# VHH binders against Ras and Rab interactor 2 (RIN2), part 4

Target 1, 92 residues: Ras and Rab interactor 2 (RIN2), of Homo sapiens (Human) (q8wyp3r787to878)
Amino acid sequence: FQNYLRVAFQEVNSGCTGKTLLVRPYITTEDVCQICAEKFKVGDPEEYSLFLFVDETWQQLAEDTYPQKIKAELHSRPQPHIFHFVYKRIKN

## First folded at step 6 (VHH; framework vhh_rezetamig_d1)

Design r10 (from k2 with Y54F)
Fold by ESMFold2-Fast, scan of step 6:
Structure r10 (fold): chain B 92 residues (1-92), chain A 124 residues (1-124)
Amino acid sequence: as target 1 above (92 residues)
Amino acid sequence: QLQLQESGPGLVKPSETLSLTCTVSGGSISSRSYYWGWIRQPPGKGLEWIGHIFKSGSTYYNPSLENRVTISVDTSKNQFSLKLSSVTAADTAVYYCARHKGYSYGDTYTFDYRGQGTLVTVSS
């Protein structure tokens, strides 16, 4: 079992792309955002954040949260939830 | 212009702790685009990655050194540091601090800036 995290990248003028990141269980949202800025070649990383979309709602993840732990918690629930991690502009 | 400068004692006795500081000028350690780390080169050998630290304080160490290494960051001074405990003659090397871009677990680490290097000799 590998520690993968699927992250979609959403730009205003382009389509939505995505990458699967190989990241540790206790990686923070701040660290994931840094990896995303490099992998998606973002020139203005301060304008972006990681968002969680779940069951037609969404929230911006705080920098000190752990996306892999959030993913595991959602997967462990008795009723499955549809969720996605999205790296996108804060003001959009 | 971005500059990284190592500082610390050039001689350390066996069994003691090696302590080095990297001072960053011309750029901010608080940047989200980068992480900061240490690499070393023993005489006549290749470069060895020691570890790195993200702005968040999260650290990742070379498994061969993990039990002896601590890297910390002081954003108020725009500095980050290395402590390597229980040193032996095998730890004699030129030590470099470096700025790194892009990290994924299991990927090769890439640095775009490094300091001039400081020779640390471990001897009695």
Scores: ipSAE 0.000, ipTM 0.228, lowest interface PAE 14.2, mean pLDDT 80

Design r11 (from k2 with S58T)
Fold by ESMFold2-Fast, scan of step 6:
Structure r11 (fold): chain B 92 residues (1-92), chain A 124 residues (1-124)
Amino acid sequence: as target 1 above (92 residues)
Amino acid sequence: QLQLQESGPGLVKPSETLSLTCTVSGGSISSRSYYWGWIRQPPGKGLEWIGHIYKSGTTYYNPSLENRVTISVDTSKNQFSLKLSSVTAADTAVYYCARHKGYSYGDTYTFDYRGQGTLVTVSS
């Protein structure tokens, strides 16, 4: 398996798209947000964060967390559920 | 019984947009347990994953195709669709719509159901 992370991008009036990022195992949420700002061409990155969406619940991920560890923990659960990492505006 | 059926033009000219629709019957696209997506098989080659969509509209695309691909879902019609822009002869393939089990994860995608496939030929 490759060290990759699927991230959806939600933008006002542009809909929701996704990208598959090739990342290192211990890359932080802050690092992922920087990559997303560059790849999605975001001009105001301070207004965005990485969120976890699972079972219609949103959780903002702290900058010092490790998305690949979160992904692995979710997959290791006895009954894993569908989840999405979403890069989107904090306030909107 | 669950059935997936592809529909759309079988011939597309180079540089134009390939457009396909998948109609789902005997099951709901609004399921929390599944993604719905597209895969294709060019003549003489293996299967290639194109992308998947969840009922919310969240999409995941093959990185090699992502700048040309749009997948959308219409839960009111129980349908989802594929748009592939700027086609070339290399896009000639049998296209399948498919249901993907549960996880938004993995280098290998497991499809538990797919349509019968529709041949799309790109030629002038």
Scores: ipSAE 0.000, ipTM 0.198, lowest interface PAE 13.0, mean pLDDT 80

Design r13 (from k2 with Y60W)
Fold by ESMFold2-Fast, scan of step 6:
Structure r13 (fold): chain B 92 residues (1-92), chain A 124 residues (1-124)
Amino acid sequence: as target 1 above (92 residues)
Amino acid sequence: QLQLQESGPGLVKPSETLSLTCTVSGGSISSRSYYWGWIRQPPGKGLEWIGHIYKSGSTWYNPSLENRVTISVDTSKNQFSLKLSSVTAADTAVYYCARHKGYSYGDTYTFDYRGQGTLVTVSS
């Protein structure tokens, strides 16, 4: 078993890329954003955040949320859910 | 000692915009940990989640209300506000402002604090 989190990087000037992060179970959204800023080589990390895209809706994840817990909750639903974690600019 | 207090008109005419403000005291809306939102309870119905906002201004709205709802935040006043446009009698409800910690998904909205509620009647 591995604690992994797939994160897409969405930036209009660089196209779309994604990475799989090997992370601890109680990693916070703030910690994930720091890892993403480093791995995607973002020079203005204060302008970015982690978003959840699920059921055609976007939500910015608060810094103290736990992405692995969110992932587990979405997987536990009886109906199928397609969702993505996306690291992107707050103001588009 | 967190307190949330709704304010705004209790009567709104059909087709007009419903405007409410929530004043937060005993805590900061610039929190990295919390979302701030609105829920309502129409007569004879359950609670309906309207939407919420994060300190950055990022919003997530109930899809059934999305085209009529705007939530905004004013961190300098420690307030957040609701505008619901094109109201009808179906928008008559007790409106609550609320704080939510962590993720909210569709109808799984939960809150740990809310205001006392304000009745808004849509009537000509």
Scores: ipSAE 0.167, ipTM 0.589, lowest interface PAE 4.4, mean pLDDT 84

Design r15 (from k2 with K55Y)
Fold by ESMFold2-Fast, scan of step 6:
Structure r15 (fold): chain B 92 residues (1-92), chain A 124 residues (1-124)
Amino acid sequence: as target 1 above (92 residues)
Amino acid sequence: QLQLQESGPGLVKPSETLSLTCTVSGGSISSRSYYWGWIRQPPGKGLEWIGHIYYSGSTYYNPSLENRVTISVDTSKNQFSLKLSSVTAADTAVYYCARHKGYSYGDTYTFDYRGQGTLVTVSS
């Protein structure tokens, strides 16, 4: 139903910003990272990745995963989970 | 064809550190598409996820084991390793290295390749 994905951008120099991406249900993490690199104007995209932050735990999403499927699965859990997608540097 | 092979001692004394290495052939661990991890199966019990690592060095550990577990990667040798400290008889299990594609949430962990497994016995 909702074809959007909220992604936070974690960058010390520009502060914390976020964008809402209008994307298809089966867009890959690799595709989302490319969109984020363009929209956040990242010059070194190889140093960044998409992370899932849920229950105070960070998980780096592999390129061939589907963020909208992950979002749907988390929303469908019997116990609700608060989660965020964050585009940030891989090495801290 | 991708193949994963565990290696390390089959016997570890209580209180010592268990050290295992996984050698990957037929594919590169310097891949953005996969995680590389460890799972184990104690005798008569189900599979337990230990942790996994991304080629960048980012690690994710089972919370029940995180104080004892270190996973590292050596991209030049196409290997990754497990160190489990302060072992007890409860750590006796068949240990598998595995490739994981995608994220894992809760206790649902999917892997598309794993090694043959290596039995590690903790006894004096």
Scores: ipSAE 0.011, ipTM 0.274, lowest interface PAE 9.4, mean pLDDT 81

Design r16 (from k2 with R32K)
Fold by ESMFold2-Fast, scan of step 6:
Structure r16 (fold): chain B 92 residues (1-92), chain A 124 residues (1-124)
Amino acid sequence: as target 1 above (92 residues)
Amino acid sequence: QLQLQESGPGLVKPSETLSLTCTVSGGSISSKSYYWGWIRQPPGKGLEWIGHIYKSGSTYYNPSLENRVTISVDTSKNQFSLKLSSVTAADTAVYYCARHKGYSYGDTYTFDYRGQGTLVTVSS
């Protein structure tokens, strides 16, 4: 019911930090990436994308997908799933 | 209108590499919202997802095929390609290239455009 999105930030050398974003239901992956570039102060945003880590698998989210809808789908499954949204380098 | 067309040999010998190319017309592979991929249908079986690629070059492969599959993209030619190594008779199938709208958990990936398919037979 809550319109929040937890995004981890993965850097090659420093490990992982995270932020909770309060977002609209139809926010796009492109919009989330723009917010993440600002909040994590990324100097080369073209090298980064938003990924979904679920079932030991990395999935790059296309720019016009809706992370909140993906989150809702994962929450609606009867089987428990552990998942994370991660803003990280594409080539890493 | 967007069209996808497969091309490549219809016959591949066992142990060789299957190579297919998809030519995209009426739209750009550099589009933000799409993955470009390959799916196949062996005779008498359902569709099997092979893998897909994003415009950045990031690739995602079916784990059962991961050790044999390479997908590449050439945005300058508006094409993407499949290489499947060490083929056997089990790789005989109709191969389709497809455009995927994005990630969907539980459905793997939904595609909105698909080529007409090309039959690849592995024999002799």
Scores: ipSAE 0.000, ipTM 0.229, lowest interface PAE 11.3, mean pLDDT 80

Design r2 (from k2 with S31K)
Fold by ESMFold2-Fast, scan of step 6:
Structure r2 (fold): chain B 92 residues (1-92), chain A 124 residues (1-124)
Amino acid sequence: as target 1 above (92 residues)
Amino acid sequence: QLQLQESGPGLVKPSETLSLTCTVSGGSISKRSYYWGWIRQPPGKGLEWIGHIYKSGSTYYNPSLENRVTISVDTSKNQFSLKLSSVTAADTAVYYCARHKGYSYGDTYTFDYRGQGTLVTVSS
């Protein structure tokens, strides 16, 4: 079965871009980063990572975490949480 | 076979700075997927997160300790260090260096490797 993951791409010299990815439930952050590097045509993928932006805070996701699991846990919270997965430079 | 080893004085006088170093072997602190940090356990209490650092030098500190804590990283030596200033008897604890994921859910950090711990006693 397929799940959707919305990922925003933050780039200094361009406007906000985003893509909805079709990914399996236990895809890793490293796998998502590889897909993002290809889809956003990043030439230096080692300088980028997947971040979680939630409640105005940034968290870098470790490469062996599961973004779909994180998404599901945030959706399961009793209180609404506005969150975004953002593929961006580590150093900015 | 990743190993983390704490080193530093086991006895610190009140008002002095507690200084510990963690040496990492069998792996690199330059790995993009990991944060490196310090946790402590006072006698008879639970674990308390002190702070962590990313290879870039970005630091994250426990707010209750933030004004006394400095964590630094030396990627060329594969080491990271803790300085805790103005210590009191309340800082007596077993100190652990640890590796953990960059993401936390809620207010908890997941640790996958930890050193054996070093007892630091603050006494006059």
Scores: ipSAE 0.000, ipTM 0.188, lowest interface PAE 11.9, mean pLDDT 79

Design r3 (from k2 with S33G)
Fold by ESMFold2-Fast, scan of step 6:
Structure r3 (fold): chain B 92 residues (1-92), chain A 124 residues (1-124)
Amino acid sequence: as target 1 above (92 residues)
Amino acid sequence: QLQLQESGPGLVKPSETLSLTCTVSGGSISSRGYYWGWIRQPPGKGLEWIGHIYKSGSTYYNPSLENRVTISVDTSKNQFSLKLSSVTAADTAVYYCARHKGYSYGDTYTFDYRGQGTLVTVSS
């Protein structure tokens, strides 16, 4: 199995950068957000969340979801879509 | 009007190398902010990203295919190509070349233009 998760970082006065995270299979969205806050050096992590972008739509992921499980489920669909994870401000 | 067109043999023998070329017209492979890549769809299955390349020659491959895949770019001809070695019947698919806007690296890119697709059958 692969244990990598690619996350893009988007700021309002952006920059759009990204990192590939080495993660365990049952890492939570909350855990990923904590790692992102540390690696992207955000001072107000409570204002950020992890979002899923898929086929021109996007949604905020709840803290108790599992991004690697979401990734695997999307890959297993009969018509898998192109998707990516973005760490960004909730209100921007 | 940007157009991407796949070309190459529609039949490849098992154990040989699958070779496809994508010709880009109405736009430049040297455009900043864009990557050029290959995706495929086996009959009755979902879409699979193969890999992509930047104008500099930097490549990014699907880890499951990495040891068999080579993507190259020829900016002077406005073309990029795919070579997939040691093919088997499992490599039978419609192959698409595509453009995508890259901000991050890896298999999560989105595509905004695709070719019409070309069926490649692996059989003897």
Scores: ipSAE 0.000, ipTM 0.088, lowest interface PAE 17.7, mean pLDDT 78

Design r4 (from k2 with S33T)
Fold by ESMFold2-Fast, scan of step 6:
Structure r4 (fold): chain B 92 residues (1-92), chain A 124 residues (1-124)
Amino acid sequence: as target 1 above (92 residues)
Amino acid sequence: QLQLQESGPGLVKPSETLSLTCTVSGGSISSRTYYWGWIRQPPGKGLEWIGHIYKSGSTYYNPSLENRVTISVDTSKNQFSLKLSSVTAADTAVYYCARHKGYSYGDTYTFDYRGQGTLVTVSS
């Protein structure tokens, strides 16, 4: 659904939690990262970014990309793709 | 020391566009940590969030004002601006610009700095 974005939070030593965010269709990756820093209570947001995990591949999303459009594109493919948006440290 | 200062006309006629600029000094609006917004307080009422903008230029507006509001940012001048179209007497308020940390869409109380406020009266 275009108004909701599910994001997992990956912590180096504690595992993963997840939240469903209410977002606008044209929300940017930069804006999603700011929402995640607030909701996951991250004190060092400059060390984190939003990643896409799809087809066993990690991709760091550029700040000017649109996660809801990426989600819609993945859903529109002829073959189903299992994918996750993950907010995690840039350097593990 | 960070300072935010509102500027613009204190009197606006009904049906015209209200235009305000916030000048930021002692800090940069180009930051991943902060976002920048406008809030207002009509006489005898509480604070109302108008909208905010990220350094990327992405904007989020109060749904009740969304069709009349435009917020823009000029990182080269360290400024951000508010335009509110088709004003009526109900838009009379003290307008504040603010710096926010984190994200709280629709929440007016997450700012850590705000300007002194500027009274805008909508009258003929």
Scores: ipSAE 0.000, ipTM 0.127, lowest interface PAE 16.7, mean pLDDT 79

Design r5 (from k2 with Y34H)
Fold by ESMFold2-Fast, scan of step 6:
Structure r5 (fold): chain B 92 residues (1-92), chain A 124 residues (1-124)
Amino acid sequence: as target 1 above (92 residues)
Amino acid sequence: QLQLQESGPGLVKPSETLSLTCTVSGGSISSRSHYWGWIRQPPGKGLEWIGHIYKSGSTYYNPSLENRVTISVDTSKNQFSLKLSSVTAADTAVYYCARHKGYSYGDTYTFDYRGQGTLVTVSS
């Protein structure tokens, strides 16, 4: 049950970087944020959250949502949508 | 256990501001991290997401409405509110408040609790 989740990291003073995370299917947004804080080495993880960018809309994901389920749902849409998971500051 | 209930006027004149409040009972807005939002259903149409708010006060709005919409939260009263300015007849709809679980198929986000809905008619 190991899947991959691509997450972009957005910093104010640097370009966007990305990482592909090895995750379990029922990993929560809270768990993904913890992994991102560790891998991107953020000192203030409480200021960051995981966002979904789709159809030119930013959506902050609630801590108890399942990013892999969201990914699967977006892939199953009749019209293809380009979407990105982005770990970034809540306030810019 | 958790219940959401909309309140506000059923009639609003064009160009005025529509103001609705959602009262949450049987649970706390400041509990486990969820989004609290507003969705609406115009007559003969599907659901349209208006926006949502996080317990921190962070807001996210439907881009088509963002210039007219403000959502606020008052954790001390266990309420969150919607203000939609400069209304027109196109804003006539049943308005629902909801607690969101995440993203759903299409433009409607998933929710685990929703109010009964309140009809708002915009007419002169």
Scores: ipSAE 0.000, ipTM 0.181, lowest interface PAE 12.3, mean pLDDT 79

Design r6 (from k2 with Y35F)
Fold by ESMFold2-Fast, scan of step 6:
Structure r6 (fold): chain B 92 residues (1-92), chain A 124 residues (1-124)
Amino acid sequence: as target 1 above (92 residues)
Amino acid sequence: QLQLQESGPGLVKPSETLSLTCTVSGGSISSRSYFWGWIRQPPGKGLEWIGHIYKSGSTYYNPSLENRVTISVDTSKNQFSLKLSSVTAADTAVYYCARHKGYSYGDTYTFDYRGQGTLVTVSS
């Protein structure tokens, strides 16, 4: 049951909330962003993207990447780092 | 066809700033499906990724180089650039600009397109 993806929603005036999404291993970052826009009730989805926050650094995920594969790779590291998937505005 | 071309001086003096530009043709640097980066290969060593920049201007740098590296993008010119400050002989390498459409983490770096590479020698 590796089919769950935890995504935090970071909004400047709302604080931080999160959703656990039931997703397939082949789901793309673009698909995850679409689900997040619906679940977090975002009216301007073009201003948002999915980011990976790991070791105090941010990485914007390209639309055709696979977050479940990224998650699996991070979990498989010999000394895995703490990481979060964050749906947030591109310009923050 | 997508082409990436590095340009900049092939010789840089120690303590100075290495400046390279990548010109993208046959594709848009403004695409949301891709991000753009720099990698290098010192003589006799493996590939070392330097950093990436996204369409938004957001950057992700190799932690070992972070305090010396700046990557910037100019979407109007379809270019992105690397500045590496305070260079030493250890920065002598072939430098490549690259397009990455997938995720890469750890000490491995993957890309789907790469420039031909430009040798930068740090010498006085």
Scores: ipSAE 0.000, ipTM 0.185, lowest interface PAE 11.1, mean pLDDT 79

